# Ledger of designs, part 46: VH-VL binders against AP-3 complex subunit mu (apm3)

Target 1, 249 residues: AP-3 complex subunit mu (apm3), of Schizosaccharomyces pombe (o94669r175to423)
Amino acid sequence: TNEFFIHVLERVSAVYQPNGKLAFGTVKSDMECKCQISGMPLLLLSLRPGTKLGNVRFHQSVNLKRWKQHPDQIEFIPPDGKFTLASFQTDFATQKSLPVVVEAKNKLDGRFEVRIRNTGKKSVENLKILITIPQALKSVTVTEGNYIFRASKYTHMEEGILEWSVKKLAWTSPALVLTGFLAPLKKDANSTEESSSYSKLEHLDLQYKLQGSTLHNFKVESLKMLNHPDKKSYKGVKHTIIAQNVSFR
Key: E = the ipSAE of ESMFold2; O = the ipSAE of OpenDDE; V2 = 0.75 times the mean of E and O plus 0.25 times the DockQ between their complexes.

## First folded at step 19 (VH-VL; framework fv_disitamab)

Design c106 (from c98 with heavy chain A107P; at its last look DockQ between E and O 0.42; V2 from the best seeds 0.44)
Fold by OpenDDE, look of step 19:
Structure c106 (fold): chain C 249 residues (1-249), chain A 121 residues (1-121), chain B 105 residues (1-105)
Amino acid sequence: as target 1 above (249 residues)
Amino acid sequence: EVQLVQSGAEVKKPGATVKISCKVSGYTFTDYYIHWVQQAPGKGLEWMGRINPHSGGTYYNQKFKDKATITADKSTDTAYMELSSLRSEDTAVYFCATEIGYFWRYPFDIWGQGTLVTVSS
Amino acid sequence: DIQMTQSPSSVSASVGDRVTITCKASQGISDYVAWYQQKPGKAPKLLIYAASSLQSGVPSRFSGSGSGTDFTLTISSLQPEDFATYYCQQYEDYTFGGGTKVEIK
């Protein structure tokens, strides 16, 4: 069997300002490959012209000389089996490309709300939202799915992680909502006349699988075997978004 | 519909005290801050202070710290602002406002209609 | 304390004109800037938040821009109902600009 598989895995990290604007966003991508080609194939992976891979790290098999001359062409002799061909980072400045939008609200009485929306045209499967809870949790309600609260083993404080699981988030689905209640903090703010009895939600981790989507303009144009141009040895390129890290600062 | 309804116009003598009210409807009173804003005749807007209706905590503009006292009554969904030692310079329209639509820090999206306080001898 | 210097204090314009109002912060601030419209005898109305986000129900002819210390409100084509006083605000500490009266030329 002469087959070559490429799987591009993308992880998103986004930081939001208190006003809801995106402060910074990045996509980390790994090109995971599987080579089942007999012999010593010399492969040329051609990317979309003009593609720039930021902070790229290559597998040792990659011809760096060619890359320097042609930054959209990756020449290499693949090892047998599974390997990572390249890892790279792409920055983004817009939320429009994110498949899942996360919104959070904090109220003065300790209530909070997390809203999740599918902004794409494809369903998101096996969505898991991990919410860092900064203080004791009184109650939780979800519109869909299930939740589990896991208290931190290391903190004397009833801090923990709230895990919200949704089997499927269809693109046609209305926003999913989680509502929670925090227990008041015993500490009064010493520096201001205003008592701050509740901490804010600051961090959410989304784990999901979205097939056939890319968050950046990454595209494989072709994969060729240079020493055997008559042989077609690849089945295609898969794109998967597997995680989204969201922070509010 | 979310509404802030303020008490009616007041006429006071110098040295007197006035207390104006801001009644909240259309949302849970304790969910969001209530702010107060001063506008002297023909002048701009000036933020005076805010109250956390849930905790009762207040935060003031330093300029108004000794002039204004902001309180809230959770039983009536009403915020109050008391102005003491009134002077002619305190003649102004006073607005209450809130920021319901946002979860972190946001501007004032809902306003009361304003209350005119006139201080004259 | 953060000061907001708004300019101009007044502007005379005609229907269809492009109007630009500027607000300068005394120090670098986050995009916690809002713009309000106020008509005589009425409470201010929120137009723009987060420096450039249009409030729901506000016409698209209004736009906000800026970062750091310099922020601008633009009315692309002034309409009769737009004659009013406009205020910028930073809502880190809730300081307002001095206001800009847009009046008929």
Scores: ipSAE 0.282, ipTM 0.688, lowest interface PAE 1.5, mean pLDDT 88
Fold by ESMFold2, look of step 19:
Structure c106 (fold): chain C 249 residues (1-249), chain A 121 residues (1-121), chain B 105 residues (1-105)
Amino acid sequence: as target 1 above (249 residues)
Amino acid sequence: EVQLVQSGAEVKKPGATVKISCKVSGYTFTDYYIHWVQQAPGKGLEWMGRINPHSGGTYYNQKFKDKATITADKSTDTAYMELSSLRSEDTAVYFCATEIGYFWRYPFDIWGQGTLVTVSS
Amino acid sequence: DIQMTQSPSSVSASVGDRVTITCKASQGISDYVAWYQQKPGKAPKLLIYAASSLQSGVPSRFSGSGSGTDFTLTISSLQPEDFATYYCQQYEDYTFGGGTKVEIK
């Protein structure tokens, strides 16, 4: 029962262009570990040669001299149980994209339409689409999933949030569609200014998790015990992309 | 496939009126604005105005508000622009174009083929 | 009204040349700037929107940049089909630049 688990979490904050290309984004990454190895093992974690960890902060047990000489090797004595081995942050390349692509349109009659599809090679799980709605809704229909409309009742905020939840967005599926209908605005009776009955919707956020993929060419090559080179331990490595604070411009 | 098909070229005398059509296909006619753009011979592009085909509401460039009248016919999915009291300076190619209503701001993607109006004695 | 001053008015160039066209706004504006290509007797064709976003189906040799008052269209390696007139547009109030004719040298 000598096991060591590594969960690489990549948390994405991004703004996308209408064509699905990245306009701006950052990735905050953590190597979250769980040590179930007895004794005081001296571990060497080897990454793919040439791996760079930007703005890295290590757990206090990491041998910084080794890392300086070999930036793809992390030598440490883990505490028992859960700990964070490293935290780091990098920017996206401009061509790098997330797999969920959104097309969102207003219609002149107060309808709006949000279409989503998966351009990746893995299913996207637990997708949430958050749409800021500045006026009343008449109705909503979805081709898949569920929705909830929430108004702010407790603050200075006057805008509602329409939340569309989709459990699974398969990479081979046709686009999923939400269609909504705004209620017309009530105009001030003494206004002489010509204006639209419908506000233009401008704000949409995404949240989702993508298991088994990474935005960097990040790979754990090996984990070995330097002070017991003949002893085997099981390593489990998981990668999760957490898309959060993802919006469109 | 979205298409905007305009009526054919016109030759008019000064003082006459012309009405140019722009027939829309490939999307619901009332969903998006229809814009009109002038291009005088050897000159650049100039925006003239737009119509909301759902409401019939219009908004004009002040330069053209006394020259152009923009209308829409929901029964035929066709927008029109009428030019009145034609002068030789009104000789131009006239384009219609769509403004798709993305949550973000988007320019004129889809254009008609243009209609040449020639005003001569 | 916001004026869009486009320069140069014409460019004489050869296949393979890099061509740069600029468009200057009379005041600071958003990045809602488009670039169009127009060939004689044809409607304008959208190349770039939002200052730098490449329209679908447009070759990657076209690129756009800029913010504030200064915007640029670049053709990295001119092809025979690129000889045309190019227009910028700011599309908050629909003002076009005067155009730039790219001609074979």
Scores: ipSAE 0.617, ipTM 0.840, lowest interface PAE 0.9, mean pLDDT 86
ESMFold2 (binder alone), look of step 19: mean pLDDT 91; pTM 0.935

Design c107 (from c98 with light chain G28D; at its last look DockQ between E and O 0.56; V2 from the best seeds 0.50)
Fold by ESMFold2, look of step 19:
Structure c107 (fold): chain C 249 residues (1-249), chain A 121 residues (1-121), chain B 105 residues (1-105)
Amino acid sequence: as target 1 above (249 residues)
Amino acid sequence: EVQLVQSGAEVKKPGATVKISCKVSGYTFTDYYIHWVQQAPGKGLEWMGRINPHSGGTYYNQKFKDKATITADKSTDTAYMELSSLRSEDTAVYFCATEIGYFWRYAFDIWGQGTLVTVSS
Amino acid sequence: DIQMTQSPSSVSASVGDRVTITCKASQDISDYVAWYQQKPGKAPKLLIYAASSLQSGVPSRFSGSGSGTDFTLTISSLQPEDFATYYCQQYEDYTFGGGTKVEIK
């Protein structure tokens, strides 16, 4: 089994404007490797030319002098088995976007609706939607998945958190829907003017996993064994996006 | 698909009353506010008031509090605005508009076509 | 009432010009601002909500910015169909700005 496996994990933090435009986003990546090459191979991992790895931390075996001269090349002698080769940070690539889109509406009777849809070409896994709820919650229904509500006394904050969990959102699926009903706020006994019984719900966060996709133009181009240049490199590369801190304003 | 269709133009004498309708289609009538906006000839937009069609509760711009009465009829999905004691300065186009309640959106998304009320002797 | 002071009251501009319209609120209103376009004899059309978010179907040459008290609508490259009157509106108590008429030079 003379192979070398690379799993690029891209952990995403992003803030989206209400219209779905990205306001800010970072990708924090790890190259997690598994070495099944016998001996003490000297490996050269080449990335897409011109790649810059932000705030990078390398495994101790990495030749930092080569990396400083050629920032898209990583030379190292891997330990046997599993290890983390590099941890780094990048911004989103031009025109790439996360595939989960959200519409969220308040109704005048205290009902609210959150709709989510997958615009990508890969299934979204382990989707969690966190909705900040500023008042008591009467009921929730979902078309798919499960929910749990942590009231403000359990969050040690002014507001509760409604968590909606969905195992899988296929790219061919219709939108999934959560419907909730707020309990009305206490009315001011001295007021004769119509006042809102329901606070606005203005914020939600997403967490999920995407296999086989990447958010930027970063990619592994090649893997060479320098101490045996006549041999072909053997690599398996996979990418996973972990959306862990994605919010809509 | 959401549409607000207003009643036709009106010509009234001073002192009369007019009632303008705004029929809603394409969503559940009681889910969102209906707003009313005045535009005098050659002038800007002025917000008049809103109604919660679910509760019937209203909130008015103080300028229009004693001029306009906003109501809603759930059975016909229609909001109304009645203007009393009409004067020449009430000559305007009157719009209805929806406020669709997105978590993070603050806008009149859909407008009626407007109703011209002309007050002249 | 929260006053919305919109300026300028009119702009003469040519196709391709950058046009900037400003609204100032009498108090902090966060991003509770919308912008509308109105052509003669027509209902207003929503362009921008939440100060900076472009409504679906509105060309990307329109943009909004600001938070707090100072807000701006920008048309990056004026087109013939953009000659219209523009209004800001705040959503704390729904007051409109006085309007800005954009006219062909």
Scores: ipSAE 0.490, ipTM 0.769, lowest interface PAE 1.8, mean pLDDT 86
Fold by OpenDDE, look of step 19:
Structure c107 (fold): chain C 249 residues (1-249), chain A 121 residues (1-121), chain B 105 residues (1-105)
Amino acid sequence: as target 1 above (249 residues)
Amino acid sequence: EVQLVQSGAEVKKPGATVKISCKVSGYTFTDYYIHWVQQAPGKGLEWMGRINPHSGGTYYNQKFKDKATITADKSTDTAYMELSSLRSEDTAVYFCATEIGYFWRYAFDIWGQGTLVTVSS
Amino acid sequence: DIQMTQSPSSVSASVGDRVTITCKASQDISDYVAWYQQKPGKAPKLLIYAASSLQSGVPSRFSGSGSGTDFTLTISSLQPEDFATYYCQQYEDYTFGGGTKVEIK
């Protein structure tokens, strides 16, 4: 069976300001391939014209001379089985919307609320919300999923990270809500000023998987066998965001 | 609907004391700070102080520390500001305000309608 | 105490004009700045929070920019209802700017 599979795996890291503006974002991509073609096929992978692969690392089978002349074309003789054809990084300066929207509120009595909403048309899988907790937790409730609190190993304080896990967030699902209660801080006896009895949440990290979508304009246009143009050897290209780490700071 | 409703206008003599109220509705009174802001006639806005209705803790602008006393009554969802030793310079509109609705954002999004305090001989 | 220096104190403009108001903080306050609109006899209305975030219900002709010490409120095309006094505020200790009155030319 002459079959060739390409799976583009994207890992997104993004930092957002509290006002919702993107501070920094990068996508690390791996082109994972599986070759089940008999003989020694010479393959040409054509990308969307104008595509630039930043900080690209190629498999040793790639014809670098051709790529230098045509940076949107990857010529190679694939090895048998699974291999990574290329790894590259792309920075994104603007993102209109995140697949998952997060909102958080702090109350004066130590209560806090985190809301998660799927804003896309596809289900998000293996969603993890990491909430930095600045002081001791009294209680936590979630509408869905599970939570774990992990105390900080370094501060010997009751501060830590609250991990909220949701196996699947359907696009049709209502907003998920986590509610927590913080323990009061001890009043500093020397402060004449109102010391907040409760610290504010200031940081959330989101990790999730989204299939069938790309966060950048990467697209495979075609895959051809140059030495056998009559043979169609590829079954298709799959795109998957396997991880998106979004920090709100 | 979230609303802050203040007490009516006051006319006082110099040296007198006045206490104005700010009644909260539409949200849990103890959830958010209540702020007070002064605006003299034809002048700008000046922050006076705030109260944590949950703890009762207060924080004042140094300028108003000896002038204003801010309190809260959780049973009536009402914040108060008392102004003592009134002078003509204390003639102003006083606003209460709160910050309730934003992700890590702390602007005064809800305001009372203001209370005019007139100090005249 | 953090000072907010707002300029200009007043500006005369016509409908359709671009109006720019600036506030300078005496120290770095990140993006902890809000902008308010106040009409005579009324309470201030929040326009912008977090230096550049538009409050819900506020027209898109209003925009805020800046971080650190320098902040700007811009009205891209002044409308009749926009004649008012505008104030900046910082969140650290809640100091307001001196205000800018936008008047009809």
Scores: ipSAE 0.472, ipTM 0.739, lowest interface PAE 1.1, mean pLDDT 88
ESMFold2 (binder alone), look of step 19: mean pLDDT 91; pTM 0.938

## First folded at step 20 (VH-VL; framework fv_disitamab)

Design c108 (from c91 with light chain D93S; at its last look DockQ between E and O 0.63; V2 from the best seeds 0.53)
Fold by ESMFold2, look of step 20:
Structure c108 (fold): chain C 249 residues (1-249), chain A 121 residues (1-121), chain B 105 residues (1-105)
Amino acid sequence: as target 1 above (249 residues)
Amino acid sequence: EVQLVQSGAEVKKPGATVKISCKVSGYTFTDYYIHWVQQAPGKGLEWMGRINPHSGGTYYNQKFKDKATITADKSTDTAYMELSSLRSEDTAVYFCATEIGYFWRYAFDIWGQGTLVTVSS
Amino acid sequence: DIQMTQSPSSVSASVGDRVTITCKASQGIDSYVAWYQQKPGKAPKLLIYAASSLQSGVPSRFSGSGSGTDFTLTISSLQPEDFATYYCQQYESYTFGGGTKVEIK
């Protein structure tokens, strides 16, 4: 059918401030393609002028001489079907924020509360919030979504990971809330030192997808077929941000 | 908005007792520790102790354990610090502060405005 | 108790200067160190938590670093409103550093 699809995936590992501003992070990007062009097409992919691809690794079919001379142009003969054309790192725009902001607090009665909000202009998909629980978990209540507790296989103390899943966090939605209660720790009968019955929860990770957004100014400008210039083909380009290792401090 | 509002300045004679208040608003009083900090004139900050308003449990800096008594009143959302047997070296500004229980965050997040206690003959 | 030795005790600086303040713990500690700014007659204000995390509403010219025993607060380009006393604090026993007074040169 003579079509070529490009999906730019930006995989983010970051530490954010609670207000959504970046403390530090990395973006590893893949240009994943699907070739439905018949024959052995010689393709020229042109990027926005001035684009810099950090630590780039190309598919073996890429003409590296052309790329070195014209770093906005990628010339290649694609295999049929799905393949990765390039893997690279891009500059993380420090003024751009990811849209999910989190407020997470321990209370002295053993309650903890996690509030999440979408401050962006697009819905967030497949949101997962992972909380390390160092003692028995008495109860959990959520305003939306599902939860599961994944007990540790290596301890006998009911430790584990609490996973809160939300299919879609709309940008117009009010904050969503998880409330949990820890069961008190059993105190040593021989101890004379007063100590808390509840550990402070300290770790929270996020995972989610954000469609149609980018953290950098990368853009595919054109795709041309050099060896069959009179054949018509379709170019489709999509961008997805995958927040995979996002934490707050 | 979280606020800690302290009682006003006090002038006391040696041997007297003073009780400083710290009224909390903007969150549930029993959720977080209240800490007390001394700052003597021209000196730095020195932590005195804390109270768990949920349990009433306290933990003191050893230096102040015979000087200060920290209490909390759940009905008025107010923490107190009483200083006994005042001496001239107890002249200082006394702050209360909240340690809010954010994950991976240890800080005195919100402070009261301070209460000056002056001990003079 | 863990002592926090703060250096220098004072510094004279001009607007636009880079100012560096150091705290050294008497033994190894976690990176749960906070930095506060205090102006005369005012309560301390939180600047940095967890050694390097910037408090909301604090200008980006402030930064923190360090781990183990050595911790640093940096003001990259001193502004007139930054003349104040700065304190570090560790959280095992809540000990503050002795303070660093930043004054106009």
Scores: ipSAE 0.581, ipTM 0.833, lowest interface PAE 1.1, mean pLDDT 86
Fold by OpenDDE, look of step 20:
Structure c108 (fold): chain C 249 residues (1-249), chain A 121 residues (1-121), chain B 105 residues (1-105)
Amino acid sequence: as target 1 above (249 residues)
Amino acid sequence: EVQLVQSGAEVKKPGATVKISCKVSGYTFTDYYIHWVQQAPGKGLEWMGRINPHSGGTYYNQKFKDKATITADKSTDTAYMELSSLRSEDTAVYFCATEIGYFWRYAFDIWGQGTLVTVSS
Amino acid sequence: DIQMTQSPSSVSASVGDRVTITCKASQGIDSYVAWYQQKPGKAPKLLIYAASSLQSGVPSRFSGSGSGTDFTLTISSLQPEDFATYYCQQYESYTFGGGTKVEIK
């Protein structure tokens, strides 16, 4: 069996502005491969012309001389089994937008609402929304999924992180909503006459997985065996986006 | 659509009192602060104070603490500002405003049309 | 009390010009600065919030930047409809800058 598999893993860290626009972000990518080709194949992986891999680190088997001349072609003799062919970093600002959008509103009565929607065409998996809670939490309701409140170990056990988990968010799903109620702040003797009795939520983080999509503009065009052009190799390409630290501030 | 509609222009004599209104529509009245801003003729904007329509709590600019009284009526979704002991210097356009955006939005995104108060002998 | 010093007080510019307005806070603040546009006889209109976030419906030629004590509103290419007075505001204290009138040269 002459089979070669490529799994492109894109790990995303990003910060979004209050209006939902991207402020900055990075994508760390790994090309994980599995080689099941008999013999000692000389492989040429061709990427879309013009593809630029930033701060790329290659597997030791990669012909760097050829890469320098042809930055869209990776020539290498793969080891047997699993290996990482390349690791690289790109600016997220130049990539496709992430599909998950978060909206949050604060009310004067202590209510807050977090709305999450999938604007993409594919389902996201293992979605977690981490909400920093600045004061005591009275109650939480969610339209879907589960939530856990983790009180801070260092504070008066009133502040903490609210974790909202959704196993799957289909692209056809309506927006999901979390509603929370904050307890009023304890008035200190030195408090100004009319300070808000409720703190505003100012920070949310997202984590999720998206299968079958890529943020990069590059595409694997072909995989050829240079020393055996008559032999057809099987190529499978899989893409996974992992949102690790996507913050809304 | 969210709207703030203020009462009409007022002409008052020195020493009089005036009360202007700001009617809110398009959202739950008690959910967000109502602010008042003064703009004297040909001058800049000056924040006067705010009210929490839910609790009734108020917070004033020190400059206007003795001049302005801000109230809210939940039954009519209307905020009020009363100006006492009117002087010529109080001649200005007064705006109500609210903020109904996201958690991180710290600005007045919705404004009333303004109310001109003229104080003249 | 926090003060917001806005400069310049007025600027004469032509259509297509780049216009920059600055606001300096008397003390360090977080990204709690908003920018407003006001035309004669009208209420102020929110342009920028949280120092750099563009309000919905506002043209992309408007941008906000800054942190700490120094904040800037930039109009990349002035349009005829942009002749107005602009104000910065520090949200925590609700203090407005003195305003900047953008006039036709």
Scores: ipSAE 0.411, ipTM 0.754, lowest interface PAE 1.4, mean pLDDT 89
ESMFold2 (binder alone), look of step 20: mean pLDDT 91; pTM 0.939

